VH-VL binders against Uncharacterized protein Os08g0218700/LOC_Os08g12160. Designs and how they scored, part 21

Target 1, 194 residues: Uncharacterized protein Os08g0218700/LOC_Os08g12160, of Oryza sativa subsp. japonica (Rice) (q6yue5)
Amino acid sequence: AKEEKPVVVLPPAAAPGEAPSADAAAFVRSCCDTALQADRDGSSFCYYHLLPYAAFFEGNQVKVAEVAATILSTNLWVYVDQLRKVQGGAGKGDPNLNACVDDFSVAAGENITREALQSLGRLAAAGNGKRSKEDLENAQKWIKGVEKPYNGGIGKASGCEIGYLFTYSDDLPAQKTLGYTFDTASSLINHIKL
Below, E stands for the ipSAE of ESMFold2; O stands for the ipSAE of OpenDDE; V2 stands for 0.75 times the mean of E and O plus 0.25 times the DockQ between their complexes.

## First folded at step 16 (VH-VL; framework fv_mosunetuzumab)

Design k2 (from z3 with heavy chain Y101S H102R; at its last look DockQ between E and O 0.39; V2 from the best seeds 0.49)
Fold by ESMFold2, look of step 16:
Structure k2 (fold): chain C 194 residues (1-194), chain A 121 residues (1-121), chain B 112 residues (1-112)
Amino acid sequence: as target 1 above (194 residues)
Amino acid sequence: EVQLVQSGAEVKKPGASVKVSCKASGYTFTSYYIHWVRQAPGQGLEWIGWINPNSGNTYYNEKFQGRATLTADTSTSTAYLELSSLRSEDTAVYYCARHSSRLFYWYFDSWGQGTLVTVSS
Amino acid sequence: DIVMTQSPDSLAVSLGERATINCKSSKSVLYSEYNKNYLAWYQQKPGQPPKLLIYWASTRESGVPDRFSGSGSGTDFTLTISSLQAEDVAVYYCQQYYSYPTFGQGTKVEIK
């Protein structure tokens, strides 16, 4: 089947040897610390992984969330690809894996992801006090959709039990990062000010 | 504050069963796996398994498969370990432990106080 | 299963001196893309449940004193207590969570 490209491409990262300005770096730190204030490790992940894009943000918290959401969508797509490979190989016939592939495939769906990222783009482009509540709700709805399979049936109804996927840990390296990228995007989106 | 409060010590005869409770408070019970770990006198820690309190799904360390039963009651926020066909080697402190705040990462950030189960005639 | 082996089984360290505990896994627990090692350390004082000290091999849990530090990568890890205090007398366990959890056998730390 034809490979699907990412819905939105990340902005250019800072070139090697080009550090972001102190003000741009401080802004990223502030956004991450505010959104993840009770989670020092998560805030550190947020900062160091978004810092390469600091020049893009221009003091706009929504651009920070937009980049974080793009990173999440990429990691989620990679994870679904890995799940499908296991489903065709070592995990063939595993009903839990089948449910996990289904649930994560819905979460990684091209149309819902595109709408969420377009909504974030509109929020980022709007002037102060002009941001659409509907656009924020679209992005938050997408995050809630990702949360279902991400929790693996823990806090939400889901057919996918994450705990059983650890049988395949060697074949699913993307799950090592999915928690951080989800927490980063979710927290930043939920702290967007209209 | 996250708290896991376990039932009191038990004395059992070989061949009996024991059921240990673990009442959770201070967080959303159905959002975290509960793990069970035991420690025989003078020995290290041995992982028994996990339960998803939301789904009721369980996984067991092979050593305990067929003898251990993990359950959860969401109405009381209580997890249970039942261990059957007890032998003297099952004498241990049994701990419940909460999964970390990040779902994919399986370290234990809160532990119950432990329940001593003594198996003797 | 990933087997975790600690060394030494016990050590005695003078008050205020450095204690070092080693942990080796039978398989790498490193996710190299983010340089994250799936390793935790626990302290268990006599008569108490284990207490989480460190996760990701080197990240201290909230409220853990700065004298506790973790290091290492891949298969070889170290817990260091930079200045042993009386309340640090305990058994220390490493635990991997790269897959289903397994624990080291423990290292007992005593005052010399």
Scores: ipSAE 0.494, ipTM 0.742, lowest interface PAE 1.9, mean pLDDT 87
Fold by OpenDDE, look of step 16:
Structure k2 (fold): chain C 194 residues (1-194), chain A 121 residues (1-121), chain B 112 residues (1-112)
Amino acid sequence: as target 1 above (194 residues)
Amino acid sequence: EVQLVQSGAEVKKPGASVKVSCKASGYTFTSYYIHWVRQAPGQGLEWIGWINPNSGNTYYNEKFQGRATLTADTSTSTAYLELSSLRSEDTAVYYCARHSSRLFYWYFDSWGQGTLVTVSS
Amino acid sequence: DIVMTQSPDSLAVSLGERATINCKSSKSVLYSEYNKNYLAWYQQKPGQPPKLLIYWASTRESGVPDRFSGSGSGTDFTLTISSLQAEDVAVYYCQQYYSYPTFGQGTKVEIK
């Protein structure tokens, strides 16, 4: 893989025993419900993952997306590591798996991740009505890059979709985590308003 | 309302092929995986495979690899299951079912009415 | 493959009484990180496809009566019908989706 593991930093999470304010929690719920719409399961995962950071958001939905993206970035690389283990073992020599690893490695790569997170940071800092379209496009581009290996392009086969990897392992926890965090980040990013 | 409507019953000879259709409506066809499950008379449920209508990618139960072919026509929102080299043991009701969410929740919230395929000499 | 085993194979219960169906998985279907069990329950009546009742082991699908409940975690799960109704006569299936889908063999619920 050409891309290096990105160094990402999450904002402070709530200390043990500290619960977010009702308003902060409600804001997270609102963002998740809005972004994930009728997908109640997706919304619940969104809420669960982001609630620890509720105090950080301060009513800024872009910050919610930023944190979600950061989490996704971390989970992407964890997933890539698991794929590489499979690639080095039972899946050695499988061109579909190789392609999968390559695609996710690119998506998880330091450069593209840094660019996306910086864009999200700028979007968050700019405030409502002053956000750059270019920054939003950068973030969306990153998410699309992550989506590609999941669903493949129209007419394109990918070994990254769920099921294929079951050929080599019926238990890939990182895959499950990635799925939920992807849905969360993707939905939140796509609901960013300029 | 989400609906999956399958083609009618089929009677085939051993060695023949059968193609069952599943027409989807009430939702965005390309946004959900379609799974196929069969049920022999008086028996349980057996998973066959899934197709991503968006990419055309498929994954099969190893038992059916080489004999089952899943396809999807996005223009008509129709999924197909073709099963070749039919055997008497393939006699079953075949169901298409919708994946309950976009990603990784492989429980099925919507089912076709089923298609009986009978394989007999 | 994760093998799902239900018990009993058949159950006769009087109207208004509790029906309990058990399901065991050969491997844990709990994803610890999210504390979610990848387990669903279906009801199938004659001539009909399966109908989703429960998912995530304990969450009722929309429109499912309150008398249906799912419980359990890891490898042991239970579907409970608190007060059996005539319309509940059916075969019930558990299904794991931790890996590619596999179903239990089914439990036939009848009125005693």
Scores: ipSAE 0.551, ipTM 0.858, lowest interface PAE 1.6, mean pLDDT 91
ESMFold2 (binder alone), look of step 16: mean pLDDT 92; pTM 0.939

Design k3 (from z3 with heavy chain Y101T, light chain S99K; at its last fold request DockQ between E and O 0.66; V2 from the best seeds 0.72)
Fold by OpenDDE, fold request of step 18:
Structure k3 (fold): chain C 194 residues (1-194), chain A 121 residues (1-121), chain B 112 residues (1-112)
Amino acid sequence: as target 1 above (194 residues)
Amino acid sequence: EVQLVQSGAEVKKPGASVKVSCKASGYTFTSYYIHWVRQAPGQGLEWIGWINPNSGNTYYNEKFQGRATLTADTSTSTAYLELSSLRSEDTAVYYCARHSTHLFYWYFDSWGQGTLVTVSS
Amino acid sequence: DIVMTQSPDSLAVSLGERATINCKSSKSVLYSEYNKNYLAWYQQKPGQPPKLLIYWASTRESGVPDRFSGSGSGTDFTLTISSLQAEDVAVYYCQQYYKYPTFGQGTKVEIK
């Protein structure tokens, strides 16, 4: 539903001044570098953005993806709220904005987000054991749903043109992180192997 | 390697129109916006607008609204800038440029070589 | 629109000396949540298009010599050439991409 907001819970982050172990940090670096490879900026964002949660990962790459997905879901939730505010104000009657609101609202739906995160959670819980294909597909389906509006007209599936939203830049600050949060989550999710 | 190759210099009379081409290669043409920037002689850079070659959608700096027309031909990976009602102040080098790898961040890592458009009576 | 103002308009520096160019934005181009400044620097030599040097205010583009560095945050930014080389003679531009792109007026760097 358009008005649905995801309920997301991040794991405990490191307290200020509490550095993760070298091994934990190295694991995050490895995951980010592997998932984002040639994208230096993306890899750096991935590393520093996920580093506070390094202690949570315990050498589990799926947990890294889970946290990244959680962060993206939060970003989307905030972004959709901002889009709706603009839709009711400065952007009232803007057909492109309407399209963006619709597609991002679907992507940020509470139920689909919850289900995707739960799937990632189950995948993570499996550890080195048997991972569910259905859970992986569910997570991938979710991220593809986000990708639809994210492509902002570059893709063919969405009528949302991201470039037009720059008109409302001051009222859409969550858009500033959407690129990196999506790229991080998408890359990590798509790197999950059964 | 990403390349943007623009058409040659143009000389026009005031009131005329000019159409500059920008042929892209080395990347997926429909995956990036093409931006246009001009530079008057001895002056700075002025952003004109962007086109999404995939959708054909365009956006223009207000200064150029109604006079600039951006188009793209995906079959030839070529972007076009047409500027009408030319004035002497439109004398400038016009550049096409591609933003970096991310749609949300519009700094430009690839530029055409520029096209000088001279408007003189 | 965010107005970008560079200083100085021109700068003459001896070979091997430090060149410093300043850029001020009329509005902050910092997104504080992840400490990214939407600011780029370009080098333009005569008859050539601008060349990207720095983005995110301080990240050097691939292939750019180490003597080029960007610093600053919010509204005040600096491009530094630690040791000016002959090939560095050019006009340098800052550009914000926090909103629709706007450029500084340029700073001409010459050899003294």
Scores: ipSAE 0.855, ipTM 0.941, lowest interface PAE 0.6, mean pLDDT 94
Fold by ESMFold2, look of step 16:
Structure k3 (fold): chain C 194 residues (1-194), chain A 121 residues (1-121), chain B 112 residues (1-112)
Amino acid sequence: as target 1 above (194 residues)
Amino acid sequence: EVQLVQSGAEVKKPGASVKVSCKASGYTFTSYYIHWVRQAPGQGLEWIGWINPNSGNTYYNEKFQGRATLTADTSTSTAYLELSSLRSEDTAVYYCARHSTHLFYWYFDSWGQGTLVTVSS
Amino acid sequence: DIVMTQSPDSLAVSLGERATINCKSSKSVLYSEYNKNYLAWYQQKPGQPPKLLIYWASTRESGVPDRFSGSGSGTDFTLTISSLQAEDVAVYYCQQYYKYPTFGQGTKVEIK
């Protein structure tokens, strides 16, 4: 009956008008540039949206990935909520929208998301050179699950075709940033060192 | 290097059909939408539609629905535009264009050289 | 549908002088939550296909000279060529991608 809300909690963001230390800001810049070196706009998005949390990271790249993954999970949940509202309204009976709701709902699933974020938490706590390969693979498995509906990876006529969702653009504002949110989290997770 | 190479110019009579090819190289063909855009002589750009080469799914600007058919052959990395029931106002240069590196952001980062289709009686 | 309107339709500018092209959208193309303007600019030189110059309203594509800059937000955008060169003779198009893409009608830039 009730919507299941994301249970993840972002760390405290910097207050408006408070700048992070130069070292904290430079660390965020470095993580984003390293992870997204081939995509300057993606790196800028990464920096802009992670900078408010710079004081939390304390030189730990995995904490940067953990916050990025938390932002992605929130963005996915909001997007699924928007898709479901369209499915009950303007998009009622649209088979592509139905497939997209199904696929993104699986990707946004509470259990797989919780498992991925818990694995990232363990990776962050363990420190460089002491990290579990299984924990990294759990986070990467989640990213692959999100990629499935996102990148049109189903490829079947009954699967989710992202291009058709643009007929509902006014009702799907979370779609505007989903690509960058995904790329940020995916790239940062894939640059975690064990 | 990303490259889109189109078939040569065509001259057609009203009522005929034309099929323009667009051969892609330098990237994974099935990972990017291909868009088609036309430009009448001395005029601006008009978006025709897109194809997902992986799924075969297509979308058409309503102006072209019913006359345009987009297809893709993944074995040759080639996209096609077929336009039927040609009229003189279909005289234009037809371009294929590659979608940006991000699925949600619909700007075009690579263009074919264009194919002039002339429709005259 | 988002209608893109450019002004002027054409302009003539002396070599080394500044050229300014305006683009107006019928609806905002700003996603304010992330401060992103969904606008691109293309250059089409005579006899050539369009070439991407700028995306996100102000980000230059790789290999585009520094004399090209984009500015504006929401519904009003500007492409500026700070010091016009002979090779800049072209038609320039704005394009929104907030929804399915639409193009401005083009602005022809010539040497005065």
Scores: ipSAE 0.624, ipTM 0.827, lowest interface PAE 1.3, mean pLDDT 88
ESMFold2 (binder alone), look of step 16: mean pLDDT 93; pTM 0.945
OpenDDE, look of step 16: ipSAE 0.669; ipTM 0.853
ESMFold2, look of step 17: ipSAE 0.593; ipTM 0.806
ESMFold2 (binder alone), look of step 17: mean pLDDT 93; pTM 0.941
OpenDDE, look of step 17: ipSAE 0.607; ipTM 0.854
ESMFold2, fold request of step 18: ipSAE 0.565, 0.624, 0.605; ipTM 0.796, 0.838, 0.806
ESMFold2 (binder alone), fold request of step 18: mean pLDDT 93, 93, 93; pTM 0.943, 0.943, 0.946
OpenDDE, fold request of step 18: ipSAE 0.831, 0.579; ipTM 0.926, 0.853

Design k4 (from z3 with heavy chain Y101T, light chain Y34W; at its last look DockQ between E and O 0.20; V2 from the best seeds 0.00; counts 0 for: pae O 6.8 > 2, placed apart)
Fold by OpenDDE, look of step 16:
Structure k4 (fold): chain C 194 residues (1-194), chain A 121 residues (1-121), chain B 112 residues (1-112)
Amino acid sequence: as target 1 above (194 residues)
Amino acid sequence: EVQLVQSGAEVKKPGASVKVSCKASGYTFTSYYIHWVRQAPGQGLEWIGWINPNSGNTYYNEKFQGRATLTADTSTSTAYLELSSLRSEDTAVYYCARHSTHLFYWYFDSWGQGTLVTVSS
Amino acid sequence: DIVMTQSPDSLAVSLGERATINCKSSKSVLYSEWNKNYLAWYQQKPGQPPKLLIYWASTRESGVPDRFSGSGSGTDFTLTISSLQAEDVAVYYCQQYYSYPTFGQGTKVEIK
């Protein structure tokens, strides 16, 4: 089912006390700075969260995007879990909250996530100049799907109005983290070159 | 240099609609959200909504839902605000502003010069 | 919505003296996990749009003079101009972006 929690596996992170090589760290910084442009705070978040995996990237930007996407997937479900808790409490009976839970659950669903991550994996494996446009489109489609619940406009495809969830913001710390991780993953994916 | 250039001043009757444009340059248009904020004469700032030019996704202040429509044309790097059923209280300078990042980083590092919309009988 | 309240509404400060503007939020705008305050400060001169001065409560935007500084956390914030210059005459706004963007009512800074 699309709404089931996907099993995602991150690459090995650096052990406590181990530091990545200077080159590996610099590569992560470069990817983050490029993807997040002039946003120093966004880049710093990107760097901080991806640095533990620096040894895995081996100069491959797509691998950076892949890890970022994996982290995003995890955080999406953490967020959904928090929303569900709110449904059982302060937000009980809130139709907007219900819609948001449903839409985010779909967006973070196992099938959709799996397809996106597999596409990213193939992109990473193919190397420069041999990457599939279809795989890139799949990854981009996934990111757009994650953004869908944030669409509160007239005629929106999503029933979720994320803005109303700010009323529960003090009970939804994962929402902020989700924002950062989404920005990171989205930016990195959108900077993938075929 | 990042620039947001807005359309000229508008004078409208109550009940009419107005459409303000905001042309972006100096950066990748689809990489930043565009927000709209208005300021009544001698008053503070009021947030209207945002659009993601890349996806077309929008979100509105509840106060403006049903009356405000945000759109973006990526071919011309232009964002639009349309406000319908105009009232005298809608008299204000309307600004487009660039979102510094993506989700939940809603501070604005670049602004248009503003468009005065006057609603009067 | 988070309500932002500035104080004072206006102040007159002599050239070279310190100007202090306060901003209070009706709810905390601190995200503790990242230890970031979702607060910005703007300067607006007559006939011009707001100009970003400070974001994340204390980070100065590029090109902003060192005499501008932001401080505070949670619900209480302060914009300080260490030595007021003639070009600093303007209305200043705080803005939170922890929730829907909301602005303070503004503080008019004039030369005494």
Scores: ipSAE 0.018, ipTM 0.599, lowest interface PAE 6.8, mean pLDDT 87
Fold by ESMFold2, look of step 16:
Formats: structure tokens, C-alpha cells, sequence
Structure k4 (fold): chain C 194 residues (1-194), chain A 121 residues (1-121), chain B 112 residues (1-112)
């Protein structure tokens, strides 16, 4: 039986022990610092998690955003899988967990994720000054939708109260880094220049 | 500038209730959990629970379940802790604290000045 | 619950000398996939609320002097004050946030 897999695959990461060029590493650092200037640990997280892909970016900030979005979509899918396992086990009958599964499943939806990542791919391919405003708006709309369950119950209408999920923290390892993964993708997408 | 300013000290008799306020300023009140932590004289810190000021949802440490009530008033940006059926062991300084900037990471980046609640005959 | 145990309960250190505070958790607070230790340190000066010093085990909060450093991983953590100042007289608490928060019992630091 086929398991649901991420729609878009990441470019090859650098092999263990292979360092990117100084220019490629500096470019990743610059993109992360610019996008996450108010969050020192967020910028550091961004840098260390995107650095393995530095050779792929070739000075293109949109490629950085595209890889970050792909990592986020993969981590969301893993998180939804973990939530569903808790829902069938320790969390059976928990109405908040049910709402959280529903909200994150919408955020991780295969079709909307594929469409957003394809829009980012077109933005990356188009180059400076030729990027579609519609593709950027599509990616931004997607990331806003993904934000809803992540930030749900805080400042936004939602059935999912994230704070209650800490009851299951041992069974939800993906949530340990999901916040930084989301912030990285969101900030990089919102710093794309047309 | 993030600030949490708490109400003044209280003296209560056993069996009474107390309500401590925590007025927040310098940030969007509804965007962060508010936690409550207490410290008995000469003792360490004990986490009581949290409130989501936007939804009103609360979670309590099991020790306080049924006696503690957390509320929030978004029109005044004020969180409240009410503790009922007071006994001498509830004598403590009660702190409110703001959740970190990331919802999944439960360290407290701003604290109120504390409110001493004394329970004595 | 993850139990946090500090040692020593109290220490006296001469002005300008190094103070070392240890914190042990009953369960690992390391998320190894991203090398993040879910541990914070707080300083509580006499008559004041706790103040965040360190998070992620080793990251200093804004405005915290360089003489404060955090180290360790997994279950064993250390707060070091490299050159103790008079204003550093306080109780220091470690706190895990791998799950719902729990605090160590505190370590009182005094000038010898």
C-alpha cells in the first residue's frame, strides 16, 4: 500500500563532510538574517537547516524560500501523521486533538501544497523582474493558511488549542522544531521580490 | 516594552478566595499565553497553568485543578488568577509570565513583579 | 513529569571568581534531530521576579552579561558565572520545556 508522500522533493543536500563555498554559505546567511532579523534563533535555525542546500540556490533568494517551504510541507505531513497516531491511541476521543488533526490536515493538504510549491518553483525560475505577482500571492495565501493551525487559538479563530497538545508531547516529536520551520518558510516567502 | 504589572499584596483567612490581576502592555495581549507560577516563602517555583487570552482556554497543573481559575479580559489586557478554599500552604508570591515568542517553546520571557498572598488567621 | 534537580542547593563564591551551578533532568531534554536542548535558566535577585538568562541551554537572552554562560546536553547542564559580581547574588533556577514546564529547586549564590 502506497503511503502519502511529499509532493515536491528537495534538491540534493551536500554530502557529509562537504562544505559549501564561502559565497554560497554567505548567501544563505544573508537571506536568513534579512528575513528573520527580529529573531536571532530563528535566523540561526534558518541558516543551519538551509545550509546543506547552499549550492542549489545560486544567489536566488526564491530558491531559498522554495526549499524552506518544501521542508515545512514535509514536516507538516510528518506532524499530521503523528497527530493521527495519537488520535487513534492515547488521544482517542479528545475533541481538541480531533480539531487539531482536522486543522493541520487542511494545512498539509496535498493539492494546495502542490499548487503553492509549483508557484514558488515558477517564481524561482522566472528570475528578478519577471516574477508573477499572482504566483507570489498564491504562495503567500498558502503560508497564511498553514499559519492558521500553527497559530490557532492565539489571535485567530480556531478549534485547535495548541497548548493542549503538550499533553502528548512524547508522541509528537515533529512539533519540537515545527515553529522554527514554519517561521523560516513564512519569512522567506514574504521577502520574495518580484 | 513588554510589561506585566500585578495587583498588590493580599491577606486572606483560610477558606477564602483571592483574585490576582496581571495587566499586560507593550505587545498584542491576545497573541501570547499567560502563565502563572507561584513561590512559597523560601521555596522554589511551581507552575500553576496557562490561559490563552484570545479563546479563554486554560490548562492547570493537576495540583491546582478545581481550586485555580484563570481568566482574561481582552478589553483591559488583563489576566487573572483566582484561587479558592485558601489554606496556609497557599501563602506565596504569585507571578504571571508571558510565553516565549514561539507557541511550541515554553520558556517565559517576561514576568510580572509578583503578588504576595498571605493566608493566616 | 520531568524532574529537574540542581546542585548545589547553595554556594558561596568570592567576588570575581567562577560560580558553577549544575542541573540534571530525569529525562533527556535534547531533540537530537536539530540539536536543541529544551532548557532555560532564570535569575531571581532578592525581592525580584525571576528573569530569563539562558534558553536552548546556551543562548543568552538580550541584555544578559557575557559572564553568564550555559552548557551541557541531554540530562546534564551547567550555568557558569565566569567572574561573580555583587549584583549576581541571587537564586538560580533551571527549567525544562521539553514538555509542560518544571523547575529545579534553585541554587542560592552568595558572596563568600
Amino acid sequence: as target 1 above (194 residues)
Amino acid sequence: EVQLVQSGAEVKKPGASVKVSCKASGYTFTSYYIHWVRQAPGQGLEWIGWINPNSGNTYYNEKFQGRATLTADTSTSTAYLELSSLRSEDTAVYYCARHSTHLFYWYFDSWGQGTLVTVSS
Amino acid sequence: DIVMTQSPDSLAVSLGERATINCKSSKSVLYSEWNKNYLAWYQQKPGQPPKLLIYWASTRESGVPDRFSGSGSGTDFTLTISSLQAEDVAVYYCQQYYSYPTFGQGTKVEIK
Scores: ipSAE 0.635, ipTM 0.816, lowest interface PAE 1.2, mean pLDDT 88
ESMFold2 (binder alone), look of step 16: mean pLDDT 92; pTM 0.932

Design k5 (at its last look DockQ between E and O 0.03; V2 from the best seeds 0.00; counts 0 for: pae O 10.4 > 2, placed apart)
Fold by ESMFold2, look of step 17:
Structure k5 (fold): chain C 194 residues (1-194), chain A 120 residues (1-120), chain B 112 residues (1-112)
Amino acid sequence: as target 1 above (194 residues)
Amino acid sequence: EVQLVQSGAEVKKPGASVKVSCKASGYTFTSYYIHWVRQAPGQGLEWIGWINPNSGNTYYNEKFQGRATLTADTSTSTAYLELSSLRSEDTAVYYCARHSHLFYWYFDSWGQGTLVTVSS
Amino acid sequence: DIVMTQSPDSLAVSLGERATINCKSSKSVLYSEYNKNYLAWYQQKPGQPPKLLIYWASTRESGVPDRFSGSGSGTDFTLTISSLQAEDVAVYYCQQYYSYPTFGQGTKVEIK
């Protein structure tokens, strides 16, 4: 029925040309390397895209995960908006595009996104050993839901097939980073300690 | 640890068909597309298309549409390229390859190649 | 389709000297929001399949020697071998992955 941008806001980013402190930058590097240890390119993406927010984290890995999740939710919302514009224009009548709009609209759903981001906020505010297992499970459930539209499924009659969307590459710029923004958020959430 | 092992060389006459296999190991077969690329003797690389082994969906470079058929068998982790109505210009080494990421199609794993020779 | 054009088609370089290979795309392969170039380089030695060397225009794949470097942006890219070794005799290909994959025609590197 209604679709609106996620309500959680990003913390202030560093100004262009402004370097974070060495300690803040090292913390971001450590979080990214730990979470994406086996994926050098993913770790590099994580570092450079979270570095502008380094001053916000204050040594709290859950804040890093929270910012990564907020970036993912914004990327998903923009992507769904782009998919819908293509659906109404160049992609009108394309059944795969219709399936992709449906699948990603579910993944970007307002309620599940808000609930996941609020759970991450509570995890970040709590001290170590006081974090709710239910809040972590909630964030992880959201990540699984976001992963769902990545492939057409065995036995699905009309699932989204990402590979066909490459025909609209110029009209879907958010797709260019979606893989890495998902990998970053997912890996960081799965490294949260209770 | 990722391995793509292809079937052996084939010699075919014009008008025949060939089916090349590509057996994958060391990763979750259904999580990656398999791409096919060919290389005529002394020539460059030509992309044929992809298959999603999870869905069975395929995409073909227009040059090969109607003659190439990509399939996958998830029970054996094997992808197949079938090329029909062979012509002498189809003489090439055929490679299977795996992309690094669903959204970023640079190829970090390649099969050893299968030479298909088409001659009278 | 995005056409990839390499130059030169062939070059001969003395051992220990620099080899430079150029690749030009018919359309920009830069995603400007994240300053990422969707370009890869491959090495193909005689009798072997292609091997990934460089991705994102300048990122070296694991295990690739430091003498290999990639540079450039947008439509113009360069692969440099700073000190050619005997084992570097190969054909080198650029490839874009901004859209459906296309490859350059290849550049053969030989020892002079």
Scores: ipSAE 0.681, ipTM 0.854, lowest interface PAE 1.0, mean pLDDT 89
Fold by OpenDDE, look of step 16:
Structure k5 (fold): chain C 194 residues (1-194), chain A 120 residues (1-120), chain B 112 residues (1-112)
Amino acid sequence: as target 1 above (194 residues)
Amino acid sequence: EVQLVQSGAEVKKPGASVKVSCKASGYTFTSYYIHWVRQAPGQGLEWIGWINPNSGNTYYNEKFQGRATLTADTSTSTAYLELSSLRSEDTAVYYCARHSHLFYWYFDSWGQGTLVTVSS
Amino acid sequence: DIVMTQSPDSLAVSLGERATINCKSSKSVLYSEYNKNYLAWYQQKPGQPPKLLIYWASTRESGVPDRFSGSGSGTDFTLTISSLQAEDVAVYYCQQYYSYPTFGQGTKVEIK
């Protein structure tokens, strides 16, 4: 593999039976509602998956995006592993699938992930009005890099486009998971204010 | 407002080809997949394939592989379905439909449909 | 391919009464991890294309009247029109998008 699996660390999640404060929960809800807008299902997903980390956010929307990005990173690698299995099996020798694996490997790779998460970390630490445009662009660039294989490069064939992988498998759970986590992370990152 | 406007009805002989157009407006054409679905008279809906206007990549229902060709012109925001070696069984209303989300294949927008009649 | 089967094929209901359409999938369209059903419902009136009514099995598309509701999970789904209106005369289709899209055969709803 060209890229190594990143070591990502999530903040402490609430212990079983421990509920976040009402304010912390409300903050997560507001961030999710704002980022996902009229997509209530997406907002609910966002809320449900980020709520365990509510105590970590402390009213910082960038931290919400950071955690979402971390979760996405984990799911990206899981997806890459699934793709590699297909690549080693039924999809062996498919250049489109190979390209797909390469693109997502880059997106999921340690280097680019570290850069994106560090940028988000800096954004979170800087506070409102002091955030670097460059850091935001780095985070956005990463998200675009994840999206690219699905949208396909202009003039490029991609085995990652939705539906293409059904040629090899009728059920790809990791792909579905990636869809939800991507929507969440992408939306939150794109709503970061400098 | 999102609109998909299709070309007019076609009458073809068996063995001929037909090309149906679907002009998109009201949104960024390259940001959504276009699917094609047909419906024979009095019958249900049958999926033909999709095109990603951004990349030009396509995928087809196996039933139509080799006969259906999907293309897109980004300069005119128009998608095309060409179906060759037409048979009487190909008589149907053909629809273009917008893939409503990047990851989920439900269709929030449809063309008005194009009737293609194949008769000797 | 996942096969979608609707029942009944045709339904006649009096104005103001409840209409119930069932849809079964040959395979579960539930993604259990996130408890989401990849199921949509469409309404098609004569001479018109299908119109999206419901997605994710139970979420109404914008502009769809409240009398339309979707329910179910896994392999069994239901579209309910709580109070049938004259404008609701149409053929209704379920569609799964868990895999390549497939549609039910349709249910024709008429006024009794």
Scores: ipSAE 0.654, ipTM 0.885, lowest interface PAE 1.1, mean pLDDT 91
ESMFold2, look of step 16: ipSAE 0.645; ipTM 0.844
ESMFold2 (binder alone), look of step 16: mean pLDDT 93; pTM 0.940
ESMFold2 (binder alone), look of step 17: mean pLDDT 93; pTM 0.939
OpenDDE, look of step 17: ipSAE 0.005; ipTM 0.544

